# VH-VL binders against NAD kinase (nadK): the designs that were tried, part 86

Target 1, 268 residues: NAD kinase (nadK), of Syntrophomonas wolfei subsp. wolfei (q0aze0)
Amino acid sequence: MKIILVNNRFKENTEKKAQEIAGQLSALNVEVIIDNGLDEPYAGTVDFIMVLGGDGTMLRAARRYGQRAIPVLGVNMGTVGFLSNIEINELAEYLPLILREEYSLEARMMLEVAVFQQQSLLTRVFCLNELLLRSNSPRMLSFALEISGQKLEPYRGDGLIVSTTTGSTAYSLSAGGPIADPQLDAFIVTPVASHIINKRPLVVSPEREISLHLLEEREAIIGIDGQIKMDFGAENRVLIKRAPHPLLMVNLKAKPFFTSIDRSLQRQ

## First folded at step 4 (VH-VL)

Design ac20 (from x2 with heavy chain E100L Y101E Y102W G103Y S104D G105S Y107P D108Y Y109G F110M Y112V; framework fv_ixekizumab)
Fold by ESMFold2-Fast, scan of step 4:
Structure ac20 (fold): chain C 268 residues (1-268), chain A 123 residues (1-123), chain B 112 residues (1-112)
Amino acid sequence: as target 1 above (268 residues)
Amino acid sequence: QVQLVQSGAEVKKPGSSVKVSCKASGYTFTDYYIHWVRQAPGQGLEWMGVINPEYGTTDYNQRFKGRVTITADESTSTAYMELSSLRSEDTAVYYCARGLEWYDSSPYGMDVWGQGTLVTVSS
Amino acid sequence: DIVMTQTPLSLSVTPGQPASISCRSSQSLVHSSGNTYLHWYLQKPGQSPQLLIYKVSNRFSGVPDRFSGSGSGTDFTLKISRVEAEDVGVYYCSQSTHVPYTFGQGTKLEIK
């Protein structure tokens, strides 16, 4: 059995705890690879991924490993979040279940994002929450949105978010998008500070292809899960599709989505 | 106009340290990595390390282990590279350069470079 | 560390003639994403390096179409279809697939 431990090097005690857990797993004849986010993703075959940290660490793990159809468990290290399943102080209790593969899996859709310069592919990335197109200056963007070959009227505003249902509670929510059940597969397309009357968030089939390009030269960026940022200009085009594999999230403990989100929305 | 402007040339004695600055303008400082690359006179390019200004996280070339420290000040949009325990072999032009991507390698390479800072180490 | 080897180390070309520079990596530069992070830089005399080509074959903004990159895995080529006087300088290939990022030793291009 081989396990990847993904950790957040910015949290006090996180690296020490990762080494402690790695030692415990090694004593049980489990091979452990530690991933702190700086090196290339581990290229070998693995059986399980354990993410030690908050939602940000899980988003990084999903981008690096989510397309490999490997079980991923979020272990909370003292920060409240939506993507962790158990707390660090519960790990010892659940470790035997992990090693015996006694858990259920929840599939979460991911986005495949391909950025082009004219017809040349510049990069391809996967993400769990969203792609954000936004202006990087006080100037409004003018851009084209095409959904499965259907060209919509031009958008004018500060940007656009294309989100998974998992991402519905992240940037999309703050921009006025709906809260979506993460068990549903759908794209949520939410305008950011649109200056055109009646531009509404769209909920579209995950089988759709979404493309974006600027209609005039502007200083803009593409953001992925709030963690990757890229320049985006008038010679660029982005194509967004449902990723080939969902992220397989480990369920060891019931974590009801709707009561969790309701509680979160009541907090200041 | 996107640009990186570095501090001026330095002459240092062996065993001392040098701190080179790199001031960014024309873009959102926290949206891009800053890399440091050096070039000894008449020689090729050598990557020293990188910083993500948004989180202050760094990665270094192990050849400089324990001697190089890269920092960033978001309030002034300025990155710094400090190299300690200087030797004559550290005489080089030091460049800062803008890159992209946090968790792996930059897909676009290093697109904007500073003008370079000559550091001369001599007794 | 990944070693980048360029050939030739120097090249002298008559204006208007083509030039070709090869770059070989000690290991495959294919990233787990399927992308290949191989880049080409030009350093003109007395100037900072400038990006010419990124990810094997993509021309950076403002770079003339006489420059092209090709290759895969461990073998890469930079071609200049017709060399001009302003192309004088040292060309470097570089990989950013693995840390530490590494550069080739450089190819000096001169005009005859």
Scores: ipSAE 0.000, ipTM 0.433, lowest interface PAE 13.5, mean pLDDT 85

Design ac21 (from x4 with heavy chain E99G G100H Y101T Y102W D103E I104Y L105S T106S S109F; framework fv_ixekizumab)
Fold by ESMFold2-Fast, scan of step 4:
Structure ac21 (fold): chain C 268 residues (1-268), chain A 122 residues (1-122), chain B 112 residues (1-112)
Amino acid sequence: as target 1 above (268 residues)
Amino acid sequence: QVQLVQSGAEVKKPGSSVKVSCKASGGTFSDYAIHWVRQAPGQGLEWMGVIIPDFGTADYNQRFKGRVTITADESTSTAYMELSSLRSEDTAVYYCARGHTWEYSSGYFDYWGQGTLVTVSS
Amino acid sequence: DIVMTQTPLSLSVTPGQPASISCRSSQSLLDSEGKTYLHWYLQKPGQSPQLLIYEVSNRFSGVPDRFSGSGSGTDFTLKISRVEAEDVGVYYCMQSIDLPYTFGQGTKLEIK
């Protein structure tokens, strides 16, 4: 068995724990590859991905490995978040189940984001939560939104979020978007500080293609899961669609989404 | 070397909103969480919320539910706290503070802004 | 919410004498990995709060060694071995094990 152990190098406790866990797994004849984010994603075949850290580390793992249809387990290191399934102090008790492949999988849709300059593809990335288009200055953007070739009335405001249902509790929520059951597949399109009061969040089929481009010469930024940022100008266009594969999240213990989100909302 | 510089004092009328800025310098803005804490005159410290600029996600104290919004602009290394439907009880000094970690919880505030006095009066 | 209780709420000390401030949490601040999320701040008159001690007993950079923190679980103490005039202000404990972060009421330290 070959496992990728994903951790955050800037969290010293997490890196130390990753080395400890790698040693335990090696003693059980499991080959371990450590991904601390410094290098390109591991290119070889693996059987399982274990993510040590908070939601941010899980988002990075999903972006790097989510399209490979490999089980991904989030192990919480004490961080508040939604994407982990077990706590680090529970790992030892669940390890035998992991090694025997005795767990269920929950599929979470992902976005495929393609950024163009003119007709040329500049980059293609995948993400679990959302794409954010935003101004890189205090000035509002004017931009065009197309959904499956249908041109909407131009937007004016600070930006737009295109989110998965998993991302509905992340930036989209902060911008006024709805909370969505992550078992549903849908895109959530949420305006950011729209100047037009009647621009509401949209919930659309995951089979839709969403296109964005600027209508004026402004400098803007495209953000991916809050972790990647790219300059976006009037010469650029972004195309967003459903990624070919969902992220396969490991479920070792019941995690009730609705009571978890209800508790989190009581803090807001 | 790390410095958080906040916008200047504001005088607002009840029912209006205020947006306070916090510009970070001397460190990597995206590697840390930015918290907002307020202090009413003669009172203690009250945590309002946090944003993780790198992830674009925020969480808030329930006591400010529906009225507070925290945002961040990584291109300018600036965090914002907007409080709407202002009441006289919202008169306070508002501080931004850097969590030593990029995560919501587990942080301690290693650097603080100078504070922004917001006065809510007719 | 975790409630943080400080005692005393005010303290008057002659220069050179020791001072001690207690902080009690309504639940344990110890995580499963052995870390305790209790921190101390000082707010000098007219200034922003500043970090003194993090995670129970670690002095932040630039903090004099006359300041020390101790404690475990729910009971914590900040000690100043020899109070100086520059130590005047309000001291706050804070927990960060859970959201929302909560502070003690503050302890005002004054020089006699």
Scores: ipSAE 0.000, ipTM 0.381, lowest interface PAE 19.9, mean pLDDT 86

Design ac22 (framework fv_ixekizumab)
Fold by ESMFold2-Fast, scan of step 4:
Structure ac22 (fold): chain C 268 residues (1-268), chain A 123 residues (1-123), chain B 112 residues (1-112)
Amino acid sequence: as target 1 above (268 residues)
Amino acid sequence: QVQLVQSGAEVKKPGSSVKVSCKASGGTFSDYAIHWVRQAPGQGLEWMGVIIPDFGTADYNQRFKGRVTITADESTSTAYMELSSLRSEDTAVYYCARDSTFYWSGEPYFDYWGQGTLVTVSS
Amino acid sequence: DIVMTQTPLSLSVTPGQPASISCRSSQSLLDSEGKTYLHWYLQKPGQSPQLLIYEVSNRFSGVPDRFSGSGSGTDFTLKISRVEAEDVGVYYCMQSIDLPYTFGQGTKLEIK
């Protein structure tokens, strides 16, 4: 068995914990690769991915490895989040189940984002939560939204979010989007500070293709899961599709999504 | 490994401006935000503002709006804090601090701090 | 602005004894993702502040295990199980759920 341990290089405590866990796994004859973000993603074959950290670390792991159809386990290291399944102090209890492959998998859809300059593909990236298009200047954006080739009325405002259902509780929620069951497959299209007050979030089939481009020369950016930024101008176009493979999240312990989000909403 | 190095102490006259620099090393500059926090002699910590180079955005504590400007130069991995219309009450140690969390995916906190820059405002 | 209130403002402890510092926020620091935006810093005499605890209870790299953080919502505690001479300084809690980020007044820890 070969396992990748993903941790956040910017949180030094997680590096020490990763080394400790790698030692434990090595003693059980498990080959361990540590990915702390300094190198390119490990290119070899692996059987399992263990993510040590919060939701942010899981987002990075999903971007790097989510399309490989490998089980991914989120192990929380003291923060409460939506993407982890067990706590770090529970890991020893669950290791025998992991090694015997005695767990279920929950599929979480991902986005495939392709950015073009005119006819040339500039980049293709995958993400778990969302793509954000936003203004990077004091001026509002005017932009075109197409869904499966159908041109909608132009949007005017600070931006737009195209989110997975997993991303419904992330930036889309802050922008007024709906909360979605993460087991559903759908795109959620949420306006950011729209000039037209009646622009509502859209929930559309994951089989649809979404296209965005600017209608005026403006300074704008594309943000991916809050972790990647790229400049976006009038000669650019972005295509968003459902990614070929979902992220396969390991379920060792039942997660009370609805009670967790209910408590969060009551406090906010 | 990670280090924030600030410019040296300054002595300024009332009404002038000061620009303090903070050069970062370790990690990709666009992967984190830089905050500015000041501390008057014998007093507590006061957050002044932040620059998020990755998104080109800055935000400020309302107490300093109109007088403070925070900028960043990604090519030199350096953040700057400029404070204008200086008063004797602006005498303080000014710190830069790194926030390595991502805007939507982490809880902002200051994992590494610069050594501080003493700005003395006296006539 | 969110107001952060620390108690006590000053604490004198015999070496080896425990110390406890409280931090109270004027509103909840829990977000819709289940994260709590409360962190603790230590400023030793003549030095820059340094991160001790982030997200309520997580020790930062190099921080001894005698330091622990706990709490939820609006009420938080930093505990030192056995105070050592190197722990002298001013302790600050900070909230980062909303701008402007705000700090408590600071708690000065002194050795008797």
Scores: ipSAE 0.000, ipTM 0.399, lowest interface PAE 13.6, mean pLDDT 84

Design ac23 (framework fv_ixekizumab)
Fold by ESMFold2-Fast, scan of step 4:
Structure ac23 (fold): chain C 268 residues (1-268), chain A 124 residues (1-124), chain B 112 residues (1-112)
Amino acid sequence: as target 1 above (268 residues)
Amino acid sequence: QVQLVQSGAEVKKPGSSVKVSCKASGGTFSSYAIHWVRQAPGQGLEWMGVIIPIFGTADYNQRFKGRVTITADESTSTAYMELSSLRSEDTAVYYCARGRTFYESSGPYYFDYWGQGTLVTVSS
Amino acid sequence: DIVMTQTPLSLSVTPGQPASISCRSSQSLLHSEGKTYLHWYLQKPGQSPQLLIYEVSNRFSGVPDRFSGSGSGTDFTLKISRVEAEDVGVYYCMQSIQLPYTFGQGTKLEIK
């Protein structure tokens, strides 16, 4: 068995903990690859991915490995989040189940994001939560939104979020978007600080293709899962569609989504 | 090119709090982390903490034991460092500094551009 | 926390002569990917620190060729091949392999 351990080297004690876990797994005849996020993703075949950290570390793991149809387990390192399944102090208890492949999987849709300059592809990335288009100056953006070839009325405002259902509790929520059951497949399109008071979030089929481009020369950026930032100008366009494969998240312990959301919202 | 401009000097009483600002220009605020580093008179540099503006998430040097709070306002490209329960030992020049690309998957952070510094004097 | 130790703490150099500053870390700064997270800064009198060298040996934009960095693991050196008047100030090494980021005590460079 070969496992990738994904961690954030710059968080206190996580590198030491990753090495300890790697040593334990190696003693059980498991091959371990450690991914600190600095190198290219491991290109070989692996059986399991263990993410040590918070939601941000899981988002990185999803971008790097989510399209490979490999089970991914989120192990919480002390912060609360929506993408972890077990706590680090529970890992020893659950490790035998992992090694025997005794767990269930939950599929989470992902976005495929392609950014163009005129007709040239600049980059293509995958993400678990969302793409954010926003102004990088005090000026309002004017931009075109097209859904499966249907051109909507121009948007005017600070930006737009195109989110998965998993991302409904991330930036989309902060911008006034709906909370979605992550078991559903859908895109959620949420305006950011819209200057048109009647613009509402849209929930659309995951089979739709969404495109965005600026109608005026403005300073803007696009953000991917809050981790990748790119300048976005009038010469650029972005295409968003459902990624070919969902992220396969490991369930070792029942985690009730709705009660977790309810508790979180009452504290906010 | 890139410029970090900090707020002016302050004189504070023990037990009060101070909030120092750091305004970034050049349209790069959202692409970088902002770190805070202090320097007591005649002493060396001490790292206080960092903020990732896009997430609003911050990490701190535990020496300051919950006394330090770092925040950011992306609309004004401004980061803030608030230090509470001030003591005479907190008298220092406080610097903001820009880190290399900061997010979960990125690696090394070094400080490529620094603010001019803000002198905070704590005296009774 | 990783402790950074600089030697010497002060140094007086005749213009045109070389200078060497050492930095030692309490733990290896080498990461598994092969990068070493050790950086050097210069603080000129009355000014903010400025980046000289990042990741052991890379000169930052605008830094003269007379500055060079070397080292590995826990032992690092900053060298100035020919010291000029503008090089006066306090030099600091910093590690960024883990939180909290830590600096050496500083080395004050003065002209004789």
Scores: ipSAE 0.006, ipTM 0.417, lowest interface PAE 11.6, mean pLDDT 84

Design ac3 (from ac1 with heavy chain E100D W102Y Y103E D104Y; framework fv_ixekizumab)
Fold by ESMFold2-Fast, scan of step 4:
Structure ac3 (fold): chain C 268 residues (1-268), chain A 122 residues (1-122), chain B 112 residues (1-112)
Amino acid sequence: as target 1 above (268 residues)
Amino acid sequence: QVQLVQSGAEVKKPGSSVKVSCKASGGTFSSYAIHWVRQAPGQGLEWMGVIIPIFGTADYNQRFKGRVTITADESTSTAYMELSSLRSEDTAVYYCARGDTYEYSSGYFDYWGQGTLVTVSS
Amino acid sequence: DIVMTQTPLSLSVTPGQPASISCRSSQSLVYSEGNTYLHWYLQKPGQSPQLLIYKVSNRDSGVPDRFSGSGSGTDFTLKISRVEAEDVGVYYCMQGTHWPYTFGQGTKLEIK
């Protein structure tokens, strides 16, 4: 068995635990590859991915490995979050189940984001939570949204979020989007500080293609999962569609999604 | 307009703790990472840690681990940085700053608080 | 930790003349997706730092076009084409590619 341990090298608590866990797994004849975010993603085949850290580390793991159809387990390192399944102090209890492949998998849709300059593809990335289009200046954006070729009336405001259902509790929630059951596949399209009062969040089929471009030259960015940023100008167009493969998240214990989000929203 | 407003200056004894607040206004608090950076008198900038309010996750520079705790209260749009076991060398201006993303893996600080002077003296 | 080294530590410039500040990182700042997270800040006397340049060469909103950034890999430069009185302060480079984020030691710019 070959396992990737994904951590942040400079998050010292996580690095210590990664080395400790790698030693334990090696003693059980498991090959371990450590991905601390500094190098390119491991190119070889692996059987399992263990993410040690918070939600940010899981988002990185999903972008790097989510399209490979490999089970991914989030192990919480003492911070609260929505993408972890077990706590680090529970790992020893669950490790025999992991090694025997005695767990269920939950499929989470991902976005495929393609950015073009005219007809040329500039970049293609995958993400678990969302794409954000936002102004990078005090000036409001004017932009066009197309959903499966249907051209909507122009948007004016600070930007737009195109989110997965997993991302419904991330930036989309902060911008006024709905909380979605992550078991559902859908795009959630949430305006950011729209100047037009009647622009509402949209929930659309994951089979649709979403296209965005600026109607005026502005300083704007495209943000991916809050971790990748790219400049976006009037010569650019972004195309968003459902990624070919979902992220396969490991379930070792029941996730109380609705009670967890309810508790999070009631925290002071 | 985004503003980060910090609590006022404090004088603390060695061995005590200090808790500095940073209240965000004008933008969506939960959508962005809130970082803490300090500057000792006449010295450069040192990154201390970050919180992602929407995820409830915090992370710290190894140098401060065990002594620093960063928290957020989304209902009041306020982040807090608590530093314990204070030493004279912790005398510094402490800044909160908004990350360019709500994630902390890479980025820059687009808005800064006014700073809070913490003086540690016996 | 990534060490960020600025040169010079201080410079004095006649108004209207150009200024140049160098920043060197101990490791490459190119992240796996191809972006380079090298940023420049200005701290005016008695004030908080302010963002000037992000991702090597992108000017933050409201920053005059006399400021420009360039570089790649480990070597970066901030240029001011014509220094004005309001540009006085300490300039810092910062890397956001590798955790923890680190700053250069700062370059103090003064008017002659």
Scores: ipSAE 0.000, ipTM 0.414, lowest interface PAE 13.6, mean pLDDT 84

Design ac4 (from ac1 with heavy chain G99E E100H T101S W102Y Y103D D104F; framework fv_ixekizumab)
Fold by ESMFold2-Fast, scan of step 4:
Order: C-alpha cells, then structure tokens, then sequence
Structure ac4 (fold): chain C 268 residues (1-268), chain A 122 residues (1-122), chain B 112 residues (1-112)
C-alpha cells in the first residue's frame, strides 16, 4: 500500500507528527510519500491520501489530488474545521481500518475553472470550495454573468463567488450565501457587496456552465479556495463547470454536520 | 495599495480583556493569512497566532492558547485579536501582519499594521 | 519551539563602515525540499517592522543593494556593506520554517 501524507510545514507539531506517522506506516510495510505543498504533486499511483492539518491543508490536497479518485482522509491537528473526519489522537485506533480498507466514502463535488485570454485557454484549475471574483482596488466591478447561455443583467459590486455545496460554509457564508448540505451537488452563486438591490444568492444545477467576464477594465483578481490568486482583466473570461470527478472523502467516524454548523454560527 | 490599519491605543485594568482591530484595504483580505505579533516595551517580537479569513479558522501560539481569540469579519475586511485575563506583562504594542503566501509557502510578512499600544495598569 | 539567537544585541558603527549581524537557530531551518525560511526585518524608531530580506538572501523590493543576507542550516548573517544614517533601528531575524514563527531578540544598530 502506498499513502501520501499531506501536511503543513509551517506547523512544527504537524511536521513532527507527519514524520512520526510515516515511521509507523513504514513499520507496517506501507510506502509513504510526504507532500508538504512546496514541490509538484506526486505523479505516481497511490492507494490513499492522509491529510494532517486543518481545512486549508485539505483544500490544497483536494486541488492537487482530488481528480484522481483516491480516498482522502482529513486528520485534525487541533484546528477546528469542517473537512477533517478524525482527530490525530484517534489515528492509531483507526489505522487498522484504513489498512483493511474498512471505511465508507463521501463524494464531494469540485469545480473546474478554465481561464481564457481571448479564445486561448490560459489555465485550468480544480477546487473544492469556491472561485471568488473580486475588485483589487477601491472601485467596484461591472461584470457579465452567463448561466448555461442565459445572459443575466450585469452585476455591479465588489465581486461574485461561485461555490460548491462544500464551500457553502466558507467565503460564500460570510458573503450572505445559504448553508447547503455538502452531499447535494449544486453551484451557489453569491454576490459580494452588490450595488444592485435584490441581487440574491442563486442555487443552480451542477450541470450548468457559468461564465464571467469584466465589462470595464478594472483591477480584479480570481481567487481559488482562498489560496490561489490570478489577475483578471477585461480580456479574460472564466468558465466554471462541475469537475469530472468528485473528491472522495473517507468517513471513519460519523460527523454531525448540521449540529456542528449550528454551534459554529451561534459562537460567531 | 495594500494597507493594514489598526484601532487606537487602549488602557485596561488587570483581569479585563481587550479587542484590537486590523482593517485591510486593497482587495487582498480573503487571499492571504493575517497574523498577530506583539512587542512589549523595549523587548522583541512575539508571534501570537494567525487567521485564514475565508475559512474563519485560527491557530495560536501555545503560550496564549485559552486567552487569545482571533476572528475576522470579511464584510468589513477586518481581523480582530481579543486577549483576555490581562496582566501587567501584557502591556505591549500589538501588530497585525499579512503573510505573502498562496498556500503558506512564503513564511514571511510583507505588510504590517501601524501597531496598537495596549497598556495594562492598576 | 525553534529558538532564534542574535549576536550582537547592539552595535555602534561609524557611517560608511560595514556592519554584520549573526542569527543562529536551535535547529535546522532547511526544509526537506531544500528551501531555508530565514527572513530579516528592520524596525526603525517609532515604526512597524519592515521586511528587508526573505529566504536567506532575497532582497525585498526597494531595499538598497548594500544589504545582503547569507547562511545555511542554523547559522545566518545579515551584512550592511556601508552603513548610512537611515539604517538606524533594530534588526530581527525570523524563522518561517515551522509554527510557531519565532524571532531573534533583536540587534540595535546605532551610529557613532
């Protein structure tokens, strides 16, 4: 068995624990590849991905490996989050189940983001939470939104979020979007500080294609999962659709999503 | 045009709490991590913790864990650091600082707030 | 936690003379991929810290070329080839290899 351990190098505890876990797995005849995020993603075949850290580390793992249809387990290292399934102090108890492949999988939709310059594809990126289009200056944006060939009235404001259901509790929530059951497949389209009265979040079919472009030259950026930043100008167009493969999240322990989000909202 | 602007100086009694704000401008708030660093008078810099605004998730230096809470309000592009159970030893200038990183690969701060003096006196 | 130790804690330099500040870490700052996350900041009197050098030897935008960083593993040096009056302040090294991020005690640079 070959496992990738994804960790956050900037957490001393996480790096030390990753090395300790790699040693334990090697002693059980498991081949371990450590991915700290600094190098290119491991290109070989693997059987399982174990993510040591918080939600940010899981989002990076999803972008790097989510399209490979490999089981991904989030192991929390002390930071409260929604994307981990077990705590680090529970790992030893669950390790035999992992090695025997005795777990269930939860499929989480991902976005495919294609950025064009004129007619040329500039880049293609996958993400688990959202794409954010936002102004990078004090001036509001004027931009066009098209959903499956339907041209909507121009948006005016600070930006727009196109989110998965998993991303409904991330930036989309902060911008006024709805909380969605992550087992549903849908796009959530949430305006950021819209100038137009009654521009509400939209929940649309994951079979739809969403297109965005600027109507005026402005300083704007596209953000992916809050971790990747790209400049976006009037010569650019972005096309968003459901990614070919969902992220396969390992479920070893029942996680009460609705009670967890309810408690989180009360403390905010 | 990136700027971090912090709230004004405060004088607090021992045992109380203080909440310092850090408002980001220039459209970078959601794409970067915001850290908090303090400096006691005539002393060095001490890292307190970090928040990733888009997730609302924070991590802390163990020596402050249980007393410090870092939060963010993305609608106002403002991060907050609240320190409770104040002692005279907490008298310091508190800075917010931005990590120049797409996914924590940089490890350094490219912009700092102007600092907020918190004085704890009886 | 990684402990960062600077020497000297203070130095006085005549304008035009060179200055050198040492920073030592309690463990290696080299990450497994080969990068070293050692950075230098300058805090001028009454001001916030400002980035000078990142990842050992890279000069931040607008920083004069008289500033240079070097080192490897656990031993690092910041050099100023010709000290100017505007260089007065406290210099801090910082490690960004592991959380918690940690700083040296600071080195106060004064003009004679």
Amino acid sequence: as target 1 above (268 residues)
Amino acid sequence: QVQLVQSGAEVKKPGSSVKVSCKASGGTFSSYAIHWVRQAPGQGLEWMGVIIPIFGTADYNQRFKGRVTITADESTSTAYMELSSLRSEDTAVYYCAREHSYDFSSGYFDYWGQGTLVTVSS
Amino acid sequence: DIVMTQTPLSLSVTPGQPASISCRSSQSLVYSEGNTYLHWYLQKPGQSPQLLIYKVSNRDSGVPDRFSGSGSGTDFTLKISRVEAEDVGVYYCMQGTHWPYTFGQGTKLEIK
Scores: ipSAE 0.000, ipTM 0.406, lowest interface PAE 13.9, mean pLDDT 84

Design ac5 (framework fv_ixekizumab)
Fold by ESMFold2-Fast, scan of step 4:
Structure ac5 (fold): chain C 268 residues (1-268), chain A 123 residues (1-123), chain B 112 residues (1-112)
Amino acid sequence: as target 1 above (268 residues)
Amino acid sequence: QVQLVQSGAEVKKPGSSVKVSCKASGGTFSSYAIHWVRQAPGQGLEWMGVIIPIFGTADYNQRFKGRVTITADESTSTAYMELSSLRSEDTAVYYCARGPEYYDTSGSYPDYWGQGTLVTVSS
Amino acid sequence: DIVMTQTPLSLSVTPGQPASISCRSSQSLVYSEGNTYLHWYLQKPGQSPQLLIYKVSNRDSGVPDRFSGSGSGTDFTLKISRVEAEDVGVYYCMQGTHWPYTFGQGTKLEIK
């Protein structure tokens, strides 16, 4: 069995813990590759991905490996989060189940984001939560939104979020979007500080293609899962569609989504 | 350098409709907002609505809902305002006015005004 | 709708003297990004309105330095440091922060 251990390179304790776990797994005849984010993703075949850290580390793992249809387990390192399934202190208890492949998988849709300049593809990235288009200056944006070739009335405001259902509790929630069951596949399109008060969040089929472009030259950015930032100008266009493969999340322990989100909202 | 030229004065009967034109010259037409503002004799200014020609969409003051239609023809650089079901209180000078770039439409300020079109509604 | 209230409704000024016009809005005119969309127009007798000041304090191209705008939130002022004969007309404030856009009722400036 070959396992990738994904950890947060900016947390010293996580690096140390990854090395300890790698040693324990090697003693059980498991081959371990450590991904701390500094190098390119491991290119070889892998049977399982174990993510040590919080939701941010899971988002990075999803972007790097989510399209390979490999089981991904989130192991919490003491940070409260929505994407982890077990705590680090529970790992020893669940490790035999992992090695025997005795677990269920939950499929989570991902976005495929393609950024163009005129007819040229500049980049293609995958993400688990959302794409955010936002102004990078005090000036309001004017932009066009198309859904499967249907042109909507122009948007004016600070930006727009195109989210998965998993991302419904991230930036989309802060912008007034709905909380969605992560087992549902849908795009959630949420305006950010729109001047037009009747621009409501949209929930659309995951089979739709969404495109965005600016209607005038402004300093804007697109953000991916809050971790990648790219400049976005009037000469650019972005195309968003469902990624070919969902992220396959390992479920070893029942984690009630609705009670977890309810508790989180009460704490704010 | 930007100039807006409106159609001539009209006298209409109550219950009829009027369509005023506004032709733009000098500068870009399609990406700028065209506002319509009216002024009854001896009274103040009243904002009626706005259109951004490149987008083909118009927004209206609720007071005119169902009676006003604002359109634009990019090929002729001409905007139109049509007001139906005319009443005597619709007697006014109707102005078209251009704002700066589209991004300022929510805070838009018409910087170039047409000469105005007097519409008299008389029985 | 946002109500724009101007004071005074009329004023008479000797040439060379200053003039001041106030405009009060029923709600704050600060937009979410921090800009304030309050503008001033002058309508001379028999003419179309012309822009004087946009976004509180920015003088439009060709407008003399003697015109200045100030204010914040709901209270705004247009000042003319030295009134000239060509300044006669009706002054309007306008808000572009909230839909529908609204004008004040106007202030008539006359020369004594």
Scores: ipSAE 0.000, ipTM 0.366, lowest interface PAE 20.3, mean pLDDT 84

